# Designs tried in a protein design chat: VHH binders against Glycosyltransferase family protein 64 C3. Part 4

Target 1, 302 residues: Glycosyltransferase family protein 64 C3, of Arabidopsis thaliana (Mouse-ear cress) (q9c975)
Amino acid sequence: DPDPCDATNQREFQKLRSDQITVLINGYSEYRIPLLQTIVASYSSSSIVSSILVLWGNPSTPDQLLDQLYQNLTQYSPGSASISLIQQSSSSLNARFLPRSSVDTRAVLICDDDVEIDQRSLEFAFSVWKSNPDRLVGTFVRSHGFDLQGKEWIYTVHPDKYSIVLTKFMMMKQDYLFEYSCKGGVEMEEMRMIVDQMRNCEDILMNFVAADRLRAGPIMVGAERVRDWGDARNEEVEERVRDVGLSSRRVEHRKRRGNCIREFHRVMGKMPLMYSYGKVVNSVGEQGLCRKAGKLVFCDRD

## First folded at step 5 (VHH; framework vhh_7nfr_2)

Design c34 (from b0 with S105Y)
Fold by ESMFold2-Fast, scan of step 5:
Order: C-alpha cells, then sequence, then structure tokens
Structure c34 (fold): chain B 302 residues (1-302), chain A 123 residues (1-123)
C-alpha cells in the first residue's frame, strides 16, 4: 500500500473474514532466519491461519538474501496459508502496526520471530478473542504500576494482575492497526516518535491505544506448549546472535520500559491502562501445588 | 563504508577523569542509538551506556551511573563518554558501537564496532 492510512482502503469489520486470522511476524536479524523459517512453518500448518505476512525491517538486507528467504518460507511451509515477505520501507517498530489492504481477516496475530505455540493453544486464543474482539489477547503479560516512593509510573510484574500484553503473541482486531498508525493526531505522532527514539515500547503503546479506546484491560490466555527461544532459561541462542547481542542490558530493560510508560502518560495527560485479573485456560491437567524449579507454585502456572 | 574510531584512552590514577571520543562516518549518525561497551582483561563484554539518535534519552549500567556521562554531537558525528571518579574496576578496552535494535528481553544488538581504546586505571 502506497498510503496505508488511506481510509478508502479500510474494509468494514462485518465484511472481513471471521473464520481465520492473519499472522504478522517481524523479522530483522539475518542471524534469526532459520528460527523465523521454523516459526512460519508452524503457523502455516494451522487451519485457522489464512495468511502470514513476514515484515522484514532491515533495509540493509540484500535482495538476493530476501529472495532466498521467501523461497525457503514457501518451500518449508506446506500448510494452506498464503505467505508474503514484505520489505519494510522503515526499520521502525511502529511499522509492524501499519494497516494493509491485503489483510482481509477481522483478527490479526502480532508475533515475534522467537516464539512457538502449539496449534491447540493458537486455536484457543482465537476462540477467546472472538468472544472479546475489542480486547488484546495474548500469552505474555506485564503490568504498569505506581512507585509510591519515587512518585512515578513504572513497568513491572504482579502475580495477580496485568495491563500489558506483549507483541511476542498478541491477537487483536485489525482496526487497532489503523488506530495506532493513522489516528490520534499530534499526540499519537509524538508517542510513535518516542517508540522510534527508544527503539522499544511499540507493544506498550498499542496497549495504551487499545485501553484508551475500550476502557478495559487485556486478556491473558494460557498455552499448553510454548517455546520462547529468546528466553535464556529454555534454550541457548546461536553464537552468531551472541556476537551482535549483549545480555548485560537486562537490568536496564525494565527501567527503559518504565520511561516509555511515563512518556506516554505525559503526552496523553492520562493513564488509560487498566488491570485485568486471571488467566483463561482451555483445560487444567494438574490441580493444586507443584514443585517447579525448586519452588512451590500452582500447577497451572507457567 | 561505516567506520567508528575511538580515541581519548590512556593511563589515569584512581579518582581521575578521562574523556573518550568516537568519530563516526559512512551513515546518518543522528538516526542511530550509539553505545559504549567495555571489555576488561579476562572478562566478557559489558554494556556501559547508550544514547538515542537525538540525544534525548541516555541510559547507564549501574556500575557507572553517576560517574560517567554519555553525550553526542550530531553536527560533528562524534560520540563521547565523560568518565569521572575512575576506579581500578573501570580498566578495560572501551568500544564504540552502533545499535541495530533491542529485543523483548532487553538484549542490545550491534552491527558495527570501533577498534577500541584502552583505559587503564592504576597508581
Amino acid sequence: as target 1 above (302 residues)
Amino acid sequence: QVQLQESGGGLVQPGGSLRLSCAASGFTFSDYWMSWVRQAPGEGREWVSDISGSGGYTYYADSVKGRFTIARDNVKNTLYLLMDSLKSDDTAVYYCARELYYDSYGEGYFDYWGQGTQVTVSS
């Protein structure tokens, strides 16, 4: 789309497909291409996925490498889903939320190139979203909070409540793409500029947008099997990824995310984020308390 | 061709100060976050500080917070690290690095590195 914000290209919600989803998956690092191929193949095998758009955000990637990536994605994804590789005109994280005329489904799944989910859990997340189409639905959550000592908003984790769904796995109505990218005037423009300056927090901003429109929190759904390849507890990353990435910034990660919340609060003049409680699960195999990693936790807690 | 060249390192006494510079060329400097990363003898790489393209946002490792200041001059395409109250633990090769992106875990990814400049804090 030459102009993704051309309102004449917006389809009426009722005329969009309700039976399937479109997956929008971000790619940037050439070192993650093998993992990206595996994750695309996983999504393509699901009957509820109509199309997968791989949003490639690295402008320095050679055309030959992109052509090879597209051939590999189509060759190793034997499912019925259509696969598109889109070279982004911008490396901006905001570009993952650009509305696209080719998206013909009511629901879109925003995901990163480092998370795998089982098909049954994907189907369950979609069923939850269909019952709550104005909410963000996802498997990875965080919270905003207010630090009484510092008298400032912070990014945090609470065991009982959440207000933020992460773009690792975020299902939402495609209307929110247009809301994020094309509406809200100078305030939204300033907040998208903050995302670009921070090179972070597009997920937090989407949660601000959705919460402000809906006046309600997101929904957390459980997954039966999830592999988060970026989580060091699960799997070692390739040595090549380590050559270009530094883990010593994890302590600053939450402080940066907190700064995003404070900046968005400043720009909007309000805190639209609202807490949700509880996790929706398809079924519970184990009841009560289980010992996981030396700690007693509820058996249904990941 | 992207190039990053550090300077300003040297030998300094504990409690002393140094100012490191990194001259950047071959890209639009103001479009990129820039980092300082150090490597002490026998240790892995440690992120020290970074600065947004505009200079509006700066972040520091807890080990250097309050002692180091990162700055940039987008007209001169130069990144700076002003190091005060230097400790023996600050002895390292200091690298200038261009940032690509951050992932959801806070991992910083870098595509270009300078050659490094040695900082030795010793009496």
Scores: ipSAE 0.372, ipTM 0.710, lowest interface PAE 3.3, mean pLDDT 85

Design c35 (from b0 with S105R)
Fold by ESMFold2-Fast, scan of step 5:
Structure c35 (fold): chain B 302 residues (1-302), chain A 123 residues (1-123)
Amino acid sequence: as target 1 above (302 residues)
Amino acid sequence: QVQLQESGGGLVQPGGSLRLSCAASGFTFSDYWMSWVRQAPGEGREWVSDISGSGGYTYYADSVKGRFTIARDNVKNTLYLLMDSLKSDDTAVYYCARELYYDSRGEGYFDYWGQGTQVTVSS
């Protein structure tokens, strides 16, 4: 799509497919290609997935390697879903939200190239989204908060509430792609420039966009099996040969994301993020809240 | 081809100051976050500080905050680290590194490294 903001990329919601989803997977690092292939194959096996678009954001990747990647993606993914590899013109994280004329489903799933979810949980997330199509639905959540000591907005984890769904797994209506990329005038352009400057926080900005439009928070859904290959606590996590220290990076990641929240608040002149409470689960008897160290917190907090 | 070249290291007494420089070439310097990373003898690599492409955002490890200042000159394609109140624990090889952020988790990977410059803090 040479002009992603062309009118042909803004189809009426009622004219889009309601029975399936389009999966948009962001890729950049060549060393993550084997994992990307596995994750694409996993999504392709689901009956609710009509199309998978691999958004390749590294402009330095040789054409020969991309051709091989495309061949491997189609060979590893014999399911009914169509597979596309799109070499993006920009390494910008904003590019993962570009509207595309080829996306003909009401729902899109935004996900990273290192997160796996079981088929049943994927189907459950879609069922929750269909009941709440204006909300962001996902399995990984965070919160905004106000630090009383520093008198500033921060990025945090709250035991009782959340306001931010992460792009590790984020299901949303296709309309939000156009809202993020093509609407909002000078304010949205400035916030997208902040995302590019920070090389971070496109997920936070999408939450700002959705919250401002809907005036409601996102929905967290539970999953039976989630493999987050980027999670430092996972014994089988991919070796990060270029990562110089997980604890230092974790602290700095939170500080950067807090700065994004403060910058977006400055540009908009308001805090549109809204809190949601609790987790929707496809399980009778699952505990939403657990007592840990004398406090009642979400069971999956740690 | 991407190249990073550090300079400015040396021997300094505790409480002293040094200024490190990193000359960058082979890429659009202003498009990338840049880091200083150090490695003490027998230790792993420790991230020290980084700076956004525009210079508008800077971050520091808690161990150096208030003592070190990171800066850049995008016209000269040069990264700096101004090191004040040096301690013996700051003794390390200091590397200039180019950062990648390609997902919302902010997982920073370094794709290019300089050869390093030795900083020794001792009496």
Scores: ipSAE 0.402, ipTM 0.730, lowest interface PAE 3.0, mean pLDDT 85

Design c36 (from b0 with G106S)
Fold by ESMFold2-Fast, scan of step 5:
Structure c36 (fold): chain B 302 residues (1-302), chain A 123 residues (1-123)
Amino acid sequence: as target 1 above (302 residues)
Amino acid sequence: QVQLQESGGGLVQPGGSLRLSCAASGFTFSDYWMSWVRQAPGEGREWVSDISGSGGYTYYADSVKGRFTIARDNVKNTLYLLMDSLKSDDTAVYYCARELYYDSSSEGYFDYWGQGTQVTVSS
């Protein structure tokens, strides 16, 4: 789409499909192609998925390899969902939120190329979103907080509250694509430039956009089975990279994401993020609280 | 081929200064965040500092903040670590490393490492 910010891409909610979702999967690394194929096939098998757009963010990938990827995606996907592969002009993480004329569903699912979710949980997340269409709905959450000693906003985890849904799995109203990419003038342009410089935080910025518009927090939904292949414990990904178990790296990552929150707060002149205090679950399995890996969690949780 | 080569290590007395360099080749240097990581004798690796592709953002471990400065020259494809007020606890092999993020919702990792350069702080 030559002009993603054309006013025709700001379509009326009531004119969009309510029965299915469009899945937007970000891809970049050629070594993740086999995993990406598996994840696309999984989403394609769900009756609630009308189309899957693979957003390829590596401009150096050869055309021959992209042609092969497209062939494999269409050949090995068992469902009726339409599959498109879109080569992006840049590696910008902001590009995952560009509005697109081909997206005709009220809901879009933003996800990474390394997260698998079971079909029942995907359908449940969609049902929760339909009841709360102005909120971000997802399975992975974090929080903002204020550090009294440093007198600054930070990125953190709280056991009882959250304000940020991660793009590992984020279902939202299509309107937020246009809000993120096409509205907000120079302030939004500056925040998108910060995302590009940080090579990070497009998920945090989307949460800022949604919270500012709605003035409410996101909704966390449980998943019956989820595989996060990007987790450092996944041997397949680690085989291809030189990571030496650097524990201090987690602290740096949180500091960087905290700086994103501070920068967005500076640009906007306000803190629009708001806390949510609950998790919505489809109680398919055993109910109650159980001790798993030394932690008290719901018994039907992994 | 991606290659990272450190230099500038050596023996220095407490309170002294050193400047480490890392020559990068085989990739568009300005597109990547770069890190310094150190490993003290008998210890695990510790992240020291990183710098954005443009140099506009820098982060430091609390143990080195105010004493070390990370910098880069994108024309020369070189990363620097300027170390001031060195302490005996700074004794370590210092590695240059390239950062890679595939997505922002999970932590990044290092995909390429240099050979390391020894820094010894003692009398």
Scores: ipSAE 0.500, ipTM 0.753, lowest interface PAE 1.9, mean pLDDT 85

Design c38 (from b0 with G106D)
Fold by ESMFold2-Fast, scan of step 5:
Structure c38 (fold): chain B 302 residues (1-302), chain A 123 residues (1-123)
Amino acid sequence: as target 1 above (302 residues)
Amino acid sequence: QVQLQESGGGLVQPGGSLRLSCAASGFTFSDYWMSWVRQAPGEGREWVSDISGSGGYTYYADSVKGRFTIARDNVKNTLYLLMDSLKSDDTAVYYCARELYYDSSDEGYFDYWGQGTQVTVSS
């Protein structure tokens, strides 16, 4: 949409479809096109998915390659879901939260182009969200904490006590797209600008928005089979589909995300993030087992 | 086409200083985070430092904090690494790299690399 903040995109929740979801998948790397195609096909085969929007954020991608991608997405996706490819003029991560007139579902699923989930777990996540529609629901979590020694907010990895759901897989009500992109005045504009300067932390900012509105934390849901192709610790990650990051940057990446938390806290004048505990699991069978860094763990464990 | 070209490496005594430069062309330099990454003989690549497009944010590996300074000149399309109090363990090939961020992954990615410049710290 030319004007994503048009009032028509601030739709009434009760007038939106409750039976299905819209999937918004961010894409950028041409190396991940085969994987993206597989993931889109997987989502399209689920009866709860009405529409899939592929948000292509690489402005340098040739038109011929995008035309081929769109042809492949529509040709090899067996489901009845509507598939759209949207070429963006910017790689801004804020753009994944733009409200769109074509999105007519109460729930939207925000996800990356390198995460696969089984259909039963996708349906279960939607079921959990329907019971808690004002909360963020997802499979990958992180946390925040206050460092007493440094007297500053920090970003932490703590699965048992979490406050942040990642955009690897994040289900939320459509209202939050408009809240993030179109509401909150100069303070939200400043925080979106920080996201653009950092080239990161749009997921953290969405969690700030949701927590501030409801004073409630997110909900973690389990999955029977989840494959994170971007996780270098996962022995199943194929070399050709992963961009090479440096492991020496993992600790520094977490420090940068801590800086985002401190910046958002500064702009808002408060810490709205709230802690949740525990994980909701569909106990239909034994969870999948995976090897990560030589250890046998449940596949849904970070 | 994107090109990154390093210069300024050489042999220096322990405790000495060097200034590395990276000339960038073929893209809007100010729109990208830029990194310095090093590789010691027989070792893997180690990230050293990076700087935001505007220069407003800088980050450093713990091993170089307080000794190295990253800087950029967006008018000249040049990235710098000012290296003070050099140690023998700073000996490595230093690479200029352009950062790619398109999702919230735990690790940053690099889409273009320079050819590298050798820094040797030895008496």
Scores: ipSAE 0.536, ipTM 0.795, lowest interface PAE 2.1, mean pLDDT 86

Design c39 (from b0 with G106Y)
Fold by ESMFold2-Fast, scan of step 5:
Structure c39 (fold): chain B 302 residues (1-302), chain A 123 residues (1-123)
Amino acid sequence: as target 1 above (302 residues)
Amino acid sequence: QVQLQESGGGLVQPGGSLRLSCAASGFTFSDYWMSWVRQAPGEGREWVSDISGSGGYTYYADSVKGRFTIARDNVKNTLYLLMDSLKSDDTAVYYCARELYYDSSYEGYFDYWGQGTQVTVSS
């Protein structure tokens, strides 16, 4: 769309499709193309997926490679979902939340190019979202807290107490795309600029937007099989898809994300994030377990 | 085309200071976060510090906070690490690395590394 914030892109919830979802997958690394193809094929095989938009954020990728990627995505996807490959004009993480005229579903699924989820769990997440359409619903959660010693807001990990759903897998109402990208005036513009400077925290900002609007926290849902190929502790991670030291780099990541929370709090003049407790599960089998560094843990753990 | 070249390493006594430099070429330097990462003999890589493209944001590992200062000169395409109050535990090969972020749910990735410069802190 030439103007993603055109009023025609702010559709009424009741005028949008309720039976299926649109999947928005970001892509950037050419080394992750084989994994991206597998993930797109998996989503395309689900009857609840009407459309998959691959948002390609690397402006340096040759057109020939993008053409080949599109051919492979359509050739190896077994389902009836429509597949689009969109070359983005910038590598901004804010661009994953741009409203788009081609998105005609009430629900959108925001996800990364290195997370796989089983079809039954995808369908379950959609059913939970339909019962709670104003909330962010996802399988990976984090939290915020106030550090009494440092006298500042921080980014934390708690399985029982969470306020932030990650864009690894985030289902939400389409309205939040317009809220994030097109509303909120100077304050939202400043916070999106912080996201660009940080090269991070678009997921945290979306949680701020949703929590401020709803005055409620997100919902964590369980998955029978979820695989996070981007987690370096995972025994199946290829060296090419991630090059990071577990202990030292996680410290930086947490500090950066904590600073995002403090900056958003400063700009908004309030802390809109609300805590949720507990995990909604389908009560069938083990939910959301992965092997990381030889241990069986919940896949969303740090 | 992307190249990162470190300099400024050497032998220094405990309590001493060193300034490391990293000359960058082949890309728009100001568009990228830059990191210093070190590796002691027999150990894995340890992140030390990073700096935003504009220089407006800096982060430090707890082990170096208050002793090291990261800086950049975007006109000269050069990254710096000023190391004060050096300890024997700071002995390592220090690498300049370019950060790549295309999703925010994970730690950043490094797409290009320098060859490294040796820092030895001993009496």
Scores: ipSAE 0.600, ipTM 0.821, lowest interface PAE 1.7, mean pLDDT 86

Design c40 (from b0 with E107D G108A)
Fold by ESMFold2-Fast, scan of step 5:
Structure c40 (fold): chain B 302 residues (1-302), chain A 123 residues (1-123)
Amino acid sequence: as target 1 above (302 residues)
Amino acid sequence: QVQLQESGGGLVQPGGSLRLSCAASGFTFSDYWMSWVRQAPGEGREWVSDISGSGGYTYYADSVKGRFTIARDNVKNTLYLLMDSLKSDDTAVYYCARELYYDSSGDAYFDYWGQGTQVTVSS
């Protein structure tokens, strides 16, 4: 039982690889195994990926199924990336941020098992991160806001500003794994307990940690091709996934996320989230004006 | 194996109250978020309410907020839905469901469902 918070296991930034990234993909649903295989294969095809760790959080999955999953991940993934399947001792979302001695890259990419990004955009995100290594860098953003009517913090979307990068695709300095999991004493322990009770908001908490440490917001990067298989509006969502999830619950998703912001604000006694403006783009796709729902807007606004 | 069994449904007049129960077995009940989901005649499934494993967090659909209360007894492995001020629009089969997982960027998914209990609100 190695203690991931033993300070001797924390690597010096300068001793870590600067040329590649480690991808940390959460897995839980056996329904998404075929999709997970496709996504892992996609990441493994990029030369900037040195290793992929599949963090399997479902303790009910039989060992024989996990053995088959590992064989498939290794067999059907092109490229030279090392692939590991880690059976987690719990379904905790906090476990995706545990520091690991096997991770030898300065940058880590945290991502979900239902989000796919094209290789050029992955490489571009890494180049942006290398120029801004203390920032969280990602393609999916949201904002905190203060509702003047309700006199409370909320989780929202603003067209012009953002303060939160989602774990759908979040590239960050490996140091933040240790900051999240091992520092901050009783306040951080309480906030991680809230994440576990909510089964939600580990991404919001990571943004709180990074913003508090740096006193700056995250960076949004553009992607040429993004497939979010978990988005109900995505026409490519498989039939079996639609039968399990309920669309009527999505209305509450933002309210739950707002509750997390309010809880973290209560525990910390302050709002450390800061707004960032604008999106960093590589001029390879359509980046001009587009018609969406009859309105002429920037193509990247929705 | 995992079993979920609802009870407490029936015919009630508008403005009346009902208490639904769901008896759970075959798993560590306190480790899971639990949901109530309903299906009205000719409609799709609608999420009604859910409750965290500890009972510390509860959420409700806007259509039932202030009228319904979700609760659980982890010693008895039982989930409850107390329904007050019932309306004709609350007429549905009510299902108890176990949440498989809930991630920060996704939705809760359900791996086990009860057989359902009919609630009819009619004069």
Scores: ipSAE 0.522, ipTM 0.787, lowest interface PAE 2.3, mean pLDDT 85

Design c41 (from b0 with E107Y)
Fold by ESMFold2-Fast, scan of step 5:
Formats: C-alpha cells, sequence, structure tokens
Structure c41 (fold): chain B 302 residues (1-302), chain A 123 residues (1-123)
C-alpha cells in the first residue's frame, strides 16, 4: 500500500470476515524456498484460510527467482486460498506487521517459514481465537521475569506460566497490525527503532502492544503435530535450513531478548506484560513424544 | 557492492595473542550488527561473537568468554576480534559476517561473509 497508515484504509472489525483467516508468512532465505513452498501448500489446504501473503524480505533476490517462486506457490498449492508474493521494501522485522488494505479477515496468522502445524490444530487455534479475539493466540510461548539478584527484567521460560507468544505461530486480530505500525506516537516509534537496532524482538514488542491494550496475557494452544524446522534440538531439521544460519547459544539469545524487554520497559515507563497459566488443548488424549537434544519430551513443549 | 575482507590471521603459540580485522565496504557499516564465525578443520561453522551497530552490545560464545574481545571502528568501517590466551582448540578459519537477524528459535541469519583468515595455534 502507498500509505499503510492512512486511516481511510483501516477497516472496522465488525465489517471484516469472521469465517476465515489471512496467513502472513515471512520469507528471506533462498535456501528455505522448498520448505516455504511445503508450508504454504499446507496452509492453502485448510478451509479456514482465505488468503496467504508471503512477505519476501530479501532485496537481493533476483526478480526471475521471485517470479518462479510465485508460479510454484500457486501451481503446487492444492487449496482455494488466494496466494500473493509481496516483495518488502525493507528487511526490517517491523515490516511483517504493516497493515494492508487487501486483508479482509478479522483474524490474521503471523508465522515463520519453518513451522508446520496440522490442519485440525490450525482450526482449533482459530476457534480459541474467535472466543478471545483481543488476545494473542499461539503454540510457542516464553516469559518475562524479574531477576532479583541482577535487579532487572529478563527473558525466560517458566514451566507453568507465560507472557509472550512467538511469531513462529501467532494468531491475532488485524487491528494489532495498525496499533503496532501506526499508533502510539513517539514511544512506539522508539520501540520499533529498538527492534531494528537489535534485529530481533518484534514478537516481544507485539506482546507489549497487545498486553498494554487488553491488560491481559496471551493464550497458548496445544497442537497434535508440530514440526519446528528452526529448532536445532529437533532431529528432523533439514540440511538446507542449517546451511543459511547458525544456532545461537541459548544464554546469549536470551540476553539479547532480555535487553529488548528492558528497553521497552524503559520507553513505556511500565511493564504491561501479564502472565497466563496453562494451555488450551482440543482433546485430553495422549500427547505425541519427540526427541529434542537427546531428551524425550512432548512435541509441543517449549 | 557489499564486501568484507578479513586479515590478521597466522601461526601463534599456545597462550599467545592475535588481533583479527575485517574491512567492510559497500554499506552503512554502523547500521549493522557484525559477527565473527569460525570453522575448525573437519568441523561445521561455530558462532564466536557479535557486536551491535553502535558497539553498545556484545555477545560471546562460552568457549571464548573472558579471552576474546570484539570491537568496531565505525569511522574506519572495520570490525576487530582481539584474541588472548589462545588455545589449540581456537585453530580455525575465522570469518567476518554481516548479521541480519535472529529468529524466534535463536537461529542467526547472515547475508554477507568474508573469505576468511586462518588462525593456527600450535607449539
Amino acid sequence: as target 1 above (302 residues)
Amino acid sequence: QVQLQESGGGLVQPGGSLRLSCAASGFTFSDYWMSWVRQAPGEGREWVSDISGSGGYTYYADSVKGRFTIARDNVKNTLYLLMDSLKSDDTAVYYCARELYYDSSGYGYFDYWGQGTQVTVSS
């Protein structure tokens, strides 16, 4: 869009479609194109998906390769969902949250190009979101905490509580795209600049935005089958994904994300994140078991 | 055209020190996080350290904490790795890389790499 923050392009929630979702999936690495094609095809096969927007953030990708990608996405996707490939004007992680006039659904699903979820679990997540449309709903969660010894806010994991949903799979009302990108004045501008400086934490910032507006935490939903190709502990990770990047050390990754939390707290002058407890599951059956770093754990465990 | 060129590698005795440099051109150097990544003979790539565009934030792999220091000179468009108390395990080709972002899994993405400089630590 010429001006994504033009208020005349903002649709009223009640005038948007309630029966389906729009999927916004980020792409950057040419090495992940085969995986991206598989994931798009999976989403396109679901009756609740009306549109899939592939947000391509690599400005160095040749037009010929993008044209071929678009042809493959449309040719090999079996569903009725419309598919668009959008070459982003910048590689900024903030750009994934730009509002778009073409998005006509109440719900949007923000996801990365390295997560697969089964159709039934996708439908279940949408059902949970419809009952809680002001909350962020997702399958991957983390927490904030206060380190009493260091006297500072940190990024962490707790076994029974969470305050942050990750953009690996995050369903939300599309209003939050406009809130993140177009509202909040100088405070939001400064926090988006921090995201660009850190080259990280756009997911944490979205959680700050949602929690501040709602004054409540997100909702974790369980999935029957989740394949996380970006998790280095997952034995199913393909060689192509490993070629383009490096696994960060867990402590250093957490330190960077902790710095984001502290900076957002400084800018806002408050800690809006709130804890949610437990997760919502579609059934009470046995959970699937997976090996991560040689340890047997539940497949959907963070 | 983005270019990264490493220098300063060589042969050094265990316990010695070495300073690596990476000359950057073709982009606004101060806008990017920069990383050092190494590859030992017969091994995969291992992340060593990164530094924010301003130099205000630095992170280090456990294997090098307290021994290596990453630094940058934004006027000269140069990245440095100051290596102290070198060990045989530090023997590797050291690469300068421009950082794009880390995904929510903590997987780091780099868009440009230098040609590498060899560091050999032996008696």
Scores: ipSAE 0.349, ipTM 0.712, lowest interface PAE 3.7, mean pLDDT 85

Design c42 (from b0 with E107W)
Fold by ESMFold2-Fast, scan of step 5:
Structure c42 (fold): chain B 302 residues (1-302), chain A 123 residues (1-123)
Amino acid sequence: as target 1 above (302 residues)
Amino acid sequence: QVQLQESGGGLVQPGGSLRLSCAASGFTFSDYWMSWVRQAPGEGREWVSDISGSGGYTYYADSVKGRFTIARDNVKNTLYLLMDSLKSDDTAVYYCARELYYDSSGWGYFDYWGQGTQVTVSS
């Protein structure tokens, strides 16, 4: 039972590896194992990835099935990255941000098991992060706003500005794992409890933590090729990329996320989120156009 | 052994009310978000409502908001859907489902489903 908040896990940034990243992929549904395997194999093929930790959040999964999953992950991952499968003691989304002694890189990549990104774009995101190590860097962004009519904070998508990077793809300094999980006292404990009750919003809370520390917004980075298997708008008629999910929750998703923002604001007594403008793109590549909800947009847009 | 069993469906006239129940067994009921999902004849599944393990958070599809109320009794391990001002478009098989997880894209994933209970709204 190692204590993840032991002071030895609050390692000095300068003593951590700067040449590679550790990828932390959250897994829970057995239905997504084939997709998870494809995504792990993709990350393992990149020279900048030193380690991939698959954080398995379903405590009811049998040990035999986890052993098979580990064998499959190693069998289908041809790269030199070390692969670990960690069965978590709880289904809490907060557990994806626990500090771990096996993570020895300055940068960590937090990602879901439903997003594929090309190797060049992964390497580019790392280069952007190295130039801005105190910021959250990612490919999927959202905004907070104040609704003057409802007189409340809301979760929104705004074309001109953003304040939130999603855990679909979020690169950050390892220090933020300890900050999220081990600091901030009773206020952070209450906000993590809200995340557990909502089964959602751990990504929003990480953005609150980072913005409060840095007093600056995140950075959006472009991807040359990205496939978001969880985005129903990428398909006009085919359901082939979906397993057992229901897309009819899109409107309620925004309301649920807005409730998280309002609760975190209440607990902290302030709104630490700050807006960023602009998108950093790789100068040696072009972003492709993707069809989402009948519109042609850059592939890294929602 | 996880089991979900719906009851309370039936035939009701437009403007009427029904109370659906879902009896849960084989797991710690209060640890899970629970959902109601419906399927009309010839259509796909439509999410209707969900409720947090504590009951402190509830969400509704726009088509039912203001008419339906989701509730739970964690002592009795029972989920409820209170349906008021029923319309012919509410005719569907209503399923109780246990939410496995909810992702950042707004997709809900379910690992266990009940057998369903038929709700028919007609004169």
Scores: ipSAE 0.399, ipTM 0.728, lowest interface PAE 3.3, mean pLDDT 85

Design c43 (from b0 with E107Q)
Fold by ESMFold2-Fast, scan of step 5:
Structure c43 (fold): chain B 302 residues (1-302), chain A 123 residues (1-123)
Amino acid sequence: as target 1 above (302 residues)
Amino acid sequence: QVQLQESGGGLVQPGGSLRLSCAASGFTFSDYWMSWVRQAPGEGREWVSDISGSGGYTYYADSVKGRFTIARDNVKNTLYLLMDSLKSDDTAVYYCARELYYDSSGQGYFDYWGQGTQVTVSS
């Protein structure tokens, strides 16, 4: 698509397919290709997935390796979903939100190349999204907060509330692709430049965009099985240079994402993020009231 | 080919200072975040600091904050770590690493590493 912001990519919601979703999976590390293949195969086996676009963000990857990747994706994905491999012109994380003429579904699922989810939970998330199409729906959540001592916005976790869904698994209406990439003028351009400079926070920026338009928070959905392979994949092969997660960065990660929130707040002149307080589950646990530690409580609480 | 080469390590007394350098080649240096990672004898790898491609953003581990300064010279394709008020706990092999950092979960991903430079803080 030579101009992602062409008016033809701003399709009317009512004219788009409502029965299935398009999955947009980003890839960059050649080390993660085997995991990426497994995740694509998993999504391709779902009846609600019409198309999977693998967005390859590493411009230095050889054409021969990309050809092999495409062959493997199509050969080892037995489902009915169409599979496309798109070589991006840049490593920008903003590119995962570019609108595309090939996306004909109302809903898109944005996901990383290191998260697996079970089929039932994927279907449940789509059901929740259909009932709440203007919201971001996902399985991984975080929150913004205000640090009273430092007098600044922070990125954090609260036990009872959230305002940010992560791009590990984020279902949204495709209109938000156009809103993120093509609208908002110089303010959005500056915030996308911050994302590029930080090499981070495109998920936070999408939450800012959605919250600013809707004036409501995202929705967290539960999953029966979800696996985050981010740490585990490095245990499989102890070969050369590879992706390594460092535990000493855990606290620091929150600080740098807090800096993104502060920068977006500065550019917009407001804090559009709003809290949500509930988790939606396709629960088959005990319902009703149960006696726990001598007190009557909800059996499936939390 | 991508290469990262550290230098500037050595023996220093507690309270002393050292300046580490990392010479980068084979890629557009200014397009990448760069990190310093250390490994003490018998310990795992510990992230120390990183710096954005432009140098506009810098971050530090709590253990080194206020004592270490990360810097870069994009004209010379060189990364620096200025280490002040060195402690015996800072004794480690220090590695220069190129950072991918494309995961929204906050996993830092490193695709190329230098050979390391030894820093020993001892009286």
Scores: ipSAE 0.414, ipTM 0.709, lowest interface PAE 2.5, mean pLDDT 85

